# VHH binders against p46559: the designs that were tried, part 36

Target 1, 369 residues: p46559
Amino acid sequence: MTAIEKFFTEKSPDSEQVLLKVIELGIDFLGGEWKNVDKSQVNVSRVHGGQSNHMFHVTSSTSATPYLLRIHRQPPSQVFTDTVNLAIFSERGLGPKLYGFFEGGRMEEFLPSKTFDVNDVLVPENSRKIGAIFPLYHSINVPVSKSRRCVHLMREWLNGYESLGGGDYEILPTTVNYSDHPKSVSIKDLNHEIDNFEKWSTEIFEHTLVFSHNDLASTNILELNSTKELVLIDWEFGTYNWRGFDLAMHLSETAIDYRVPFPPGIKMNGDLIDNPPNIQIFCEAYVEADKKLKNRSPSDPTAEVKALIQECQFFWPLTNLFWALSAMKHSLLKFENGVDLDVQARDRLAVYFHLKPRSQKIYEELSKK
Below, E stands for the ipSAE of ESMFold2; O stands for the ipSAE of OpenDDE; V2 stands for 0.75 times the mean of E and O plus 0.25 times the DockQ between their complexes.

## First folded at step 17 (VHH)

Design z3 (framework vhh_7nfr_2; at its last look DockQ between E and O 0.07; V2 from the best seeds 0.00; counts 0 for: pae E 11.7 > 2, placed apart)
Fold by OpenDDE, look of step 17:
Structure z3 (fold): chain B 369 residues (1-369), chain A 123 residues (1-123)
Amino acid sequence: as target 1 above (369 residues)
Amino acid sequence: QVQLQESGGGLVQPGGSLRLSCAASGFTFSDYYMAWVRQAPGEGREWVSTISDSGDWTYYADSVKGRFTIARDNVKNTLYLLMDSLKSDDTAVYYCAKGTHLEGRTKWRFDYWGQGTQVTVSS
């Protein structure tokens, strides 16, 4: 734990020490507007963020610019990558402004906005907007490793699961009704699944490598109050990946309802999984926006849209495997946030195996070309 | 601004009881679901309980089900957690958390947290 993390986690947000510290930070990074701010005028509220950081909303009763204070919990290497990503987005106007960074933390722009929910992302117009915004992010050249981190993470989580004493995992779907899955999977089996998808993806979609969000759930989409523009946040998984994986990640999340306020706290909609209602409009919007962004001549997008839909369909099961493995590991750590991680893992595995044959078929078709 | 202030924590023996309170301000309390979460030393965050905006529905983690009771007073803008039959494993900092949305249309997330209150269960 860094000194600053210890400082902000052990002290109350309303403590004098914290109030003075955030004033100091305001002065250092935002300048003169914070110089005359008294501790009595400052309010610090803890905001729930990703698992990888602590967040505080810092405001004052003055004209001083409020800001979001993020204290990292992640290893320095990961923090570095995250900060670089945010800096790039900041400069390009694709995210909150980065006011500054320091050892163990950073200051960001607080954006008055509405956070999307699971219903918002199912609205066709919103899906269109989301599809249209993706090319902007995918076009960014980020000077980070071009490795497929999603594959690494899956392997790491699986190894972690094993290290924590995990063994064969029984697949017992709870919220989905799929039955075309094995009764259980071994660690070896899961490794084999990862290997196969890595192989397939590398062979047929390597040319689609883009900087990706890789976790675009509804809660990671902000609609700005002022302009109604969408901003993507929480780039903790931001790395280069196959375009289709990133898009499928978002689409797959639209089929999941985390609104369930009682156990297991999650529900997957098989109908949405099998027949996503907005995949067409989403992909159309993506293709159109991408063409504009790249100054391509107008052309019939039909073939491109079809291809992109297929690409998303190919990666759809992999997104579920990705989070299944995460859930498997974290369940052993007794992590709870209102969602039963075992249920989530089992259901996602069921979805994975249900959709996998389609992906395999797509691979077979595209590999012949 | 949103303010959440927990109280009522302390040292208690196994089998004992505590009542936690959370005073809320800076938002329309009755519009949001509220929750309790806890964090034990060296462990990650653990969800404990959630109560709907109107208080009509309550939800509990399996680990506390039957022992803990979440309640709210929307007139007093106060959230409560009644903890009975406390165990050593219940030792943690307990946080009051505000739901992010007005209605149950979103993922279970919390956008504001209190500073927490320490609960220690020890013989």
Scores: ipSAE 0.012, ipTM 0.280, lowest interface PAE 9.1, mean pLDDT 89
Fold by ESMFold2, look of step 17:
Order: sequence, then C-alpha cells, then structure tokens
Structure z3 (fold): chain B 369 residues (1-369), chain A 123 residues (1-123)
Amino acid sequence: as target 1 above (369 residues)
Amino acid sequence: QVQLQESGGGLVQPGGSLRLSCAASGFTFSDYYMAWVRQAPGEGREWVSTISDSGDWTYYADSVKGRFTIARDNVKNTLYLLMDSLKSDDTAVYYCAKGTHLEGRTKWRFDYWGQGTQVTVSS
C-alpha cells in the first residue's frame, strides 16, 4: 500500500488532514478559486463501486471546480495504462477531463450521469447509440504496442494461475445447461486454445486491428445527464486488438447478470448467450458510423453488416475464455468482489467450448478464400 | 435498525401453493434489491429468487423457475414469493434478504436476513 493510499483510506474524508490535502491538490492542479477555499467549505465523499481505485468526489460551497479524486489500488502496469488512456481520450473530448496526475493517483472531471445496466443496453435506441460510438473510439491512435493483443493478458493470467499452484480445471457449469465441453482442461489444453485462436484471428482478421476497450460491460457506459450522450469509461484493459473481440465482448456481456446475490453473484442468461436480440441493430449502427467517419462511399450495407455479425460470432467464445482465465487466477488469489470466481470460470469455459465449433467453422470457411 | 419479518409458511400437499410475505422496515425499501433464500435441514443456504428495486426485473434459480414468482409492493414495503406446483424438495425455511448496492462489476450481496418461515411439502 502506497503512502498516499494509506493517507486516504486510514483517515476519514471529513478529517482536517484530508480536507487540507484536497484543497492543496485543488490549488496545485486547478488553481483558480481553490486558493480561496477554507476547509469548512469543502466536502469529500467516497464514490462507491470502484474496485481498482479509491474514489472521492471533492466539492466546495464556492465556485472552485469540483473534481473526482482517484487513488490507485492497481499494480504499476495498470496505473500506466489507465493514465495514458485517460489522457488520450480527455484531449479528444471522449471522456472526463484530466485535471492532473501524481504518484499513486489522479484528478479528473466528475460527470453527472446515469450508469447503464444490462436492461438499458438492450433498449434498441441505446444499442444503436452504442454501436454508433464504437468507431469513434476505434479510430483513436493510441501510442502503445500494436503487437500486444488480448491473448497476451490471457497468457499472463494462465501463467499466474500455474505459478500459484493451479492445475487441471474441472468444468462444472452451474448457471448454464451445456454439457458439450470437456470434463476438465489442463494448462497445456488452455495454452493450445489460446494459440489456436491467436492463429485463426491473425490469419483472418489482422486487418481489423483497432485500439479496443476489451471490457465494455454495461457498467462502463455512462449516459450524460445533460446531453444524453454516451461516454465509455474504465479503459484499464485497453489494447490494440481485433475489433470483433471488442464488439463481441459488449454483446456477450449482455447475457451476464452480475446483479444476482452472492452466492454465486453471477448468472448467465442462456437465451442471450449466442443470440442477443440487439446484434443486428448494433452492427448496423457500427457499419454506418464507421463509413461516415472514414468518408467511405456507400457499398452493399447488407453484406457488410452480415460480415460484421459473423466477425462478432467468431470472437464470441474468445471473450468468455478471456474472463475465465482471469477468474481462474483471481480465485486462487482469494480475490473477493461479490462474485464466485470459480462459478464464473466454469460457466464461461462451458460457454467457450459450446460456441467454439461455430468459430472454427467460420475460420475454415474464410480461410478457403 | 433494519428488520425483515417473514410469514405465510405452513404445511402443504405436493402440487399445492403458498404465498410468502416479508414485511420490511428500518430502511428505504424501494432502493434495494430483495431476495428469497431457503435452507433445508442439514443443508447450506440456497438462493431462490431476486427482484430489482423497482420490481421490473426478476431472477430465479433453475430449481424453481416457472413455479415460483417473486414480487414486491414498494408502497407497503413488502416482498412476496408465490410458490406454485410445490414439491417435497421445496421443504425448507425461507428467508427474506436485503441486498446491498455495489456499483461496477461487483454484485448485490445480502447484508440483512429475516428469521425465516417454514415451508413443509408432505404427502
């Protein structure tokens, strides 16, 4: 735990020490009316729901600019990624303004907004808006490695699982009814799955590389109160990746309900796992917005939408394997987030193997061309 | 002081019906997800059903889906469970549970439980 994290977690937000510290930060990074603020005029409140950061909304009774204070709990590598992504998007008006950063934390704009839930995502107009905004984010040139993909993080998690003493993993699904999966998988088997999908994806979809969010669950979508515009947040898993993975991740997450109580704290909706009702509207909006953004001439939009749907279907099982590997490692770390991580891993592995034959067929069909 | 009081349990024949109620007080009922959880003798607690704060969304364990209906009345601060087509393996103490509200990828958890009401399904 860093000294700054200890300071903000061990002291109450209304303590004199915290109030003076947030005034100091306001003066140092924002200036303006913060230099005239007394501690009796300051409010610091915790913002709940952040798992990777301690978050505080800092306001005053003056005209001083309010801010969101993030104190990182993340490893150094995640702090670097988060900061770079926020700075890039902030400069482009595609996220909260970045007011400043320092060792162990940052200051950013507080966005009065509604956070989407799984139901909001499935509303047709919202699906259209989400599909239409993706190409804007996908067009950003982020100055990070273009050779690292989702598979690098997957391998890191699998290596971590092994180093923590993990071995063969039994697939005993609890919230899905599939049985067309192996009884168990070895670390060697899982490396083989990662290698095969990397091979398939690189051979067929390398031209689709974009900077991807890789975690666009509903809770990472804000609807601004004032304009109803959407903002995508929490880019901690951002990498260059095949766009179909990013799109399939969003669609796949519509089938997953994290709102059920622990245990298990997760339920997969079998009706949505391979046929979300919004896939057509979402992909239509993506194709149209991408064409408009790139000034492309009209072509056969029906064929382009069908191809994008197929692209999403190809990557669908990989999104489940991605989170299964994360859950396997973090279960051994005894990470507690209100979800039974072994239930998540087992269900997602069952879904992966259930859907993989479709991806293999798509690969075989497209590789003939 | 959060209080949850279950009622409506009893003895019923297989295939029969019961309606459970849970009277809630000491918190703003309409702000929270609510759940039913059951426990058979010598078993761990088993999640049965959850309902959203507005009542618009309901969730069921596979063992009860299609047979049980969860509902709430946010004016009367009451949670309900309508149990149809009861089977002997539905025999348990049924608990009303108040969820917590966690934002982000984390989930609702129980932070308060009632005393429970006994449901016995016997021929």
Scores: ipSAE 0.000, ipTM 0.216, lowest interface PAE 11.7, mean pLDDT 84
ESMFold2 (binder alone), look of step 17: mean pLDDT 85; pTM 0.859

Design z4 (framework vhh_surovatamig_d1; at its last look DockQ between E and O 0.32; V2 from the best seeds 0.00; counts 0 for: pae E 6.5 > 2)
Fold by OpenDDE, look of step 17:
Structure z4 (fold): chain B 369 residues (1-369), chain A 123 residues (1-123)
Amino acid sequence: as target 1 above (369 residues)
Amino acid sequence: EVQLVESGGGLVQPGGSLRLSCAASGFTFSDYYMAWVRQAPGKGLEWVATISDSGDWTYYVDSVKGRFTISRDNAKKSLYLQMNSLRAEDTAVYYCAKGTHLEGRTKWRFDYRGQGTLVTVSS
């Protein structure tokens, strides 16, 4: 725990120390108006939304600019990536403004907004809106490695799992009722799965590489109160990936409910997985928005939409394998994030193997072209 | 103001049954997962059962599986725990707990619980 994390977590938001500290931060990063703010005029309230960070809304009764104070809980490497991404988006008007960053934290524009939940993302109109904003983000050129980081991370996590003493992993679904999976998978088996998808993806979708969010769960979507526009947040996994992977990541997350307040902390909906209700409207919106963004002439989008749906379907199981491997590793570390990581891993593996045959079929079809 | 009021506790013999109720108010009951938790004398808080917002999904601690049933009536803003085949080890204060909104990826938290109702299983 960093010194600043300790400071803000051990002290009450209304403590004099915290009030003075946020004034200091205001002065340092936002300037002049904060110089005249008295501690009696400051209000610090905790904002709930991210497990990876401590967030505070800092306001005053003066004209001083309010701000969101984020105190990081994550490793420095992840923080760095997230901060860089935020900075880029800030400059481009695609997210909250970054006011400043310091060791262990940052100051951001506070956006009056609603954070989406699992029900929000299932609303067709919201799905349309989300689909429509993706092209904008995918169009950003970010000066980072263009490598497919999802593959790297999967291998890293699997290696980590092994290094921690992990062995054959038994697949026992808890929240889903799939049975078309192996009883267990070895490290070798999982490596083969990664290899195959890497091969397939590289062969048929390499031309689709875009800067990707790679973690667009409902909680990472803000609806602005004023304009009802959507803003994507939490870019800690922001890297270049296949477009379909990023889109499928979001779609796959729409089938998952993390509102379980107690174990296992997660519920996957097999019906939504098997028949995602909004995939059509989502992809339609994406294609339309993408055409507009690229100033393409209006044309019948039917074929493009179909192709994009297929692309999403292809990557859908890979998103589950991705998080399964993460969960496997972190489970051994006894990482606590509100989810039973073993349950998550098992369920996601079950989903993976359930959907994998479809992906393979898609590969076979597209590889012949 | 969020309020949770538990009822139905009492003294019961081993093998007996009780039905606990929780009356909820001050929030949109149907939007939240709910849970029962319990605290035995001298022990910490223990999770017992969870039910989804719609009531279509339930989950139980292993020790109560097959014996306890959590249910809800969203129209009545009520949570229930049917406890069958009660054991001495089930003796505890039982609390109705409100789930929180989704924060981050996942959160094992409740933001409110009631005052509890005492269940005593004794011969």
Scores: ipSAE 0.153, ipTM 0.634, lowest interface PAE 1.9, mean pLDDT 91
Fold by ESMFold2, look of step 17:
Structure z4 (fold): chain B 369 residues (1-369), chain A 123 residues (1-123)
Amino acid sequence: as target 1 above (369 residues)
Amino acid sequence: EVQLVESGGGLVQPGGSLRLSCAASGFTFSDYYMAWVRQAPGKGLEWVATISDSGDWTYYVDSVKGRFTISRDNAKKSLYLQMNSLRAEDTAVYYCAKGTHLEGRTKWRFDYRGQGTLVTVSS
């Protein structure tokens, strides 16, 4: 734990030390607006920051610009990527303004907003808006490695699982109603699954390499109170990747309900796993926005949307394998986030094997063309 | 006012069976996930089983899988736990729990309010 994390963790947000510190930060990064602010005029309240950050909303009774204080809990490499991503998107007006950063934290614009839930993302107008945002992010050149993809992180998790003493993984029992999966899988089997998908993806989708969010569940989508426009947050898994994985991650997460009480804290909605109701509207919006952004003439829009749907369906099971491997490793670390990680791993592996034949068929069809 | 009233506990030999019941009132029962939790003598609370609002999805702690069955009757506002192949370690007070969702939290939790019903497994 860094010194700054310890400071904000061990002291009350209303303590004199914290109040003086946030005034000092306001002066240093926002300037004279904060110079005449007294500690009695300051309010610091804790905001839910998830597992990656400690978050504080800093306001005053003056006209000084309020800000969101983010104190990092992540290792330096994740902080670097997240900070670079925020700065780039801030400059493009695609996220909150970045007011400053320092060792262990940063200051950003507080955006009065509603966080989406699993029902919000299925509303047709919201699906349309979400689909239209992806081409904007996909077009940005981010100065990070282009050689690391989702499969590299998956291998890191599987290697970590093995190094922690993990072995063959029992898929049963599950909460989903599928039987077309093995009862258990070996680490070798899982490496073969990763290798196969990497081979398939590279052979037919390498031209789709873009900077991707890779974790666009509903809770990473804000609707601004003032404009009703959407803002994507929490780019900690941002990497260059096949765009279809990024799109499929959003779509497949619509079948995942984290509002279920713990235990188990997670439920797969079986009716949505094979049939995401918003995929048509989402893909239509993506294609339309991408054409406008790139100033390209529309071709056969129906065929282009159909191809993008097929692309999403190809990557859908890989998104479940991705999180299954994370859950397997973190279960051995006894990581606690309000989700039974073995339930998540088992169910996601079952979904992976259930949907994999569709992806294989798509690969076979596209590799012939 | 939410009320949960457990019943059906008793003394049973190892390998025996019991069926616990929970009568619910003061809320729309069919809208909520329900659970059973238990507390062995001198121990903390242990979660046992969860059932979805419709009853079509269930989940169990590993130690009771294959032996216990959670069920519900939404028309009668009742929750049940069928306990088979009972073992001495199943001895506990069993509580019925209702799912809750507090504003500003990311997860639902279980809330238990009843007196519980004692299950004793002894030869």
Scores: ipSAE 0.016, ipTM 0.435, lowest interface PAE 6.5, mean pLDDT 85
ESMFold2 (binder alone), look of step 17: mean pLDDT 83; pTM 0.845

Design z5 (framework vhh_7xy4_2; at its last look DockQ between E and O 0.02; V2 from the best seeds 0.00; counts 0 for: pae O 10.0 > 2, placed apart)
Fold by ESMFold2, look of step 17:
Structure z5 (fold): chain B 369 residues (1-369), chain A 123 residues (1-123)
Amino acid sequence: as target 1 above (369 residues)
Amino acid sequence: QLQLVESGGGLVQPGGSLRLSCAASGFTFSDYYMAWVRQPHGKGLEYIATISDSGDWTYYSDSVYGRFTISRDNAKNTLYLQMNSLKPEDTAMYYCAKGVHLEGRTKWRFDYKGQGTQVTVSS
């Protein structure tokens, strides 16, 4: 734990030391509007929900600009991509303004907003809005490696799982009712699955490479109170990747309910796993917005939408394998996030094997093999 | 006033059965996930079973799977736990718990629990 993290976790937000510290930060990064703000005029409140940062909403009774203070729980190397992405998107007006960063934290615009839940995502107009904003973010050139994809992080998690003493993994579905999966998988089996998907994706979809969010669950979507426009947040998994993974990740999360207040803290809706109700509207909005951004005429809009849906369906099981591998490693680290990570890993592996035959068929059709 | 009142506990022989009830009042029962937890004497709380607001989804801890059944009657605002094949290890104070509404991923926490009902399984 860094000194700055210790300061903000061991002291009450009401304490004189915290109040003086946030005034100091306001002066240092926002300047004269915080000059002469007194500690009696300041409110610091915790913002809950995330576990990668300690978050505080800092306001005053003056007209000084309020800000969101993020104190990182992760070392700088693990938050590097998110910080770079914030700066780039902030400059483009595609996210909160970045007011400053320092050793162990940053300050950004507080956006008065509603955080979406999975039900909000499924409202047709919201599905349309989300589909339409993806191309805005996908069009940004981010100056990071294009060779590190979702599969490389998956391999890192699997290697980490093995290094922590993990071995063969038993697939015992808990919240889904599938039986078309192996009883157990070895680390070698899982490496084979990753290798196959990488080969298939590279052969067929390399032309779809874009900078991707890779974790667009509903909780990473803000609806601004003032305009009702949507803003995407929390880019810690951002990489160049096949766009279909990014879109499939968003769509697959509609089948997953994290609002289970007791163990296992997660429930998967089997009815939604094969065909989410919003996929047509979402993909139509994506294709239309992408065409407008690129100033191109549609060659066959219906065919383009069908192809994008197929692209999402191809990547769908890979999104489940991605989180299964994360859950396997982090379960051995005894990471706590309100979800039983073994239940998540087991259910997501069952879903992966259930959906994989569809992806293989799509690969075979598109490769003409 | 919000209340959860457990009943149906008692003394039972190993291999026996017992049915617990939890009468709920002071909130809209059908809007919330419910759970049973237990506390063996001198130990911490142990999770047993979860049921969704509609009652159509359930989940059980490994220690009771196949022996216990959670159910609810939303018309009567009542939660149930059918306990079969009881073992001495099942001896504990049993509580029903009302879940909170969550916006996203967060640590497990129940909003409220009752005073409990004692189950004793003699060996």
Scores: ipSAE 0.271, ipTM 0.753, lowest interface PAE 3.3, mean pLDDT 87
Fold by OpenDDE, look of step 17:
Structure z5 (fold): chain B 369 residues (1-369), chain A 123 residues (1-123)
Amino acid sequence: as target 1 above (369 residues)
Amino acid sequence: QLQLVESGGGLVQPGGSLRLSCAASGFTFSDYYMAWVRQPHGKGLEYIATISDSGDWTYYSDSVYGRFTISRDNAKNTLYLQMNSLKPEDTAMYYCAKGVHLEGRTKWRFDYKGQGTQVTVSS
């Protein structure tokens, strides 16, 4: 336990020591009115909901800027990446402001919000909002490699799987009922799949590379209480990818429920996979927001929306292959995360092979243009 | 072969104490974060304590904070969990876990866990 963690966890939030400490932090990082704040004017309340950090809402009866105090519980190496991402988005106004960071913690803008669940993301209006917010994030120029990291990760995981002694992988769906998949896939087969999608994507969608979230599950979406605006969080997989991959990643996640408290801890909904209810609304919102962002003249968005839907559909199976390969590797390592990784891998592979023909068809159509 | 062997579990009365041990082999123990995780009957896994490779950093869940202490002896390749003020709610299978890391914001993960030792707190 870090010294600061110990300090804030062993002492009452109402203790003089804590009150003085948060004033000190306020002064050091925010300055201004915090210089005039007395301990009697300060309120520190613990914020619940985060397993990875101790969080405190620090307020005063003055005009001093309230803030969220986050005391880290994770190893320092993991904190760094998260903090950097937060800093970038903070500057862009796409997340909570980062007021400061110190050893073992950071100060952030407090954003009263609700975290979305699996049901929330299926609400059409929410899907619209999510679609509308993506262009903002995709417009960010992040000073990292512009390479398609998803392809690299897939190959890395597959290599890892092999290195760990993995062989032919039997596809036995558990939570989905697809049957149009091979009985098993070899490492060679999987490499071939990666190669094909890389080729296809590069040929027809290379111009769509954007900084991507690549993991926009429901739990990574905050709805602000005051404005009902959405904020995307947890950018641990933030890298450049094809736009459609990022969008399809979110859409594909809307069909997956991780709330199952017992094995296998995951449930995929084939109906939602086959007929995503909000893909139209989502893409319409994206196109509209993107046009606005780019100051494009209003025009009939019909063709563009159709094209974007097609783009999402093209990448939909790849998102499943992506996580399948991850799950395959980590299952051999006996990773435990509340989800049966073998079940996840098998189901996602089933989804992949089920949807792959559509992607191939799209490629064939678009490659001729 | 990688092995984690837990010991020290048993039946104890509420308010009692137990000390769990985990003997590690088959890997460089001192290079890895270690954790104790527990699973009550019919419930999911709960991360309750984590310790850094050097032992200079520790984490506790709210449920055990102030009552449990995680420690390690790298020379002996052994992980410990001192459990004080035990409660019936602490009844679970306790596992030693290797390679603990946080994935995302809320999910702890580990590479490998032992076979576990049963802890039962009952009057």
Scores: ipSAE 0.008, ipTM 0.258, lowest interface PAE 10.0, mean pLDDT 90
ESMFold2 (binder alone), look of step 17: mean pLDDT 84; pTM 0.853

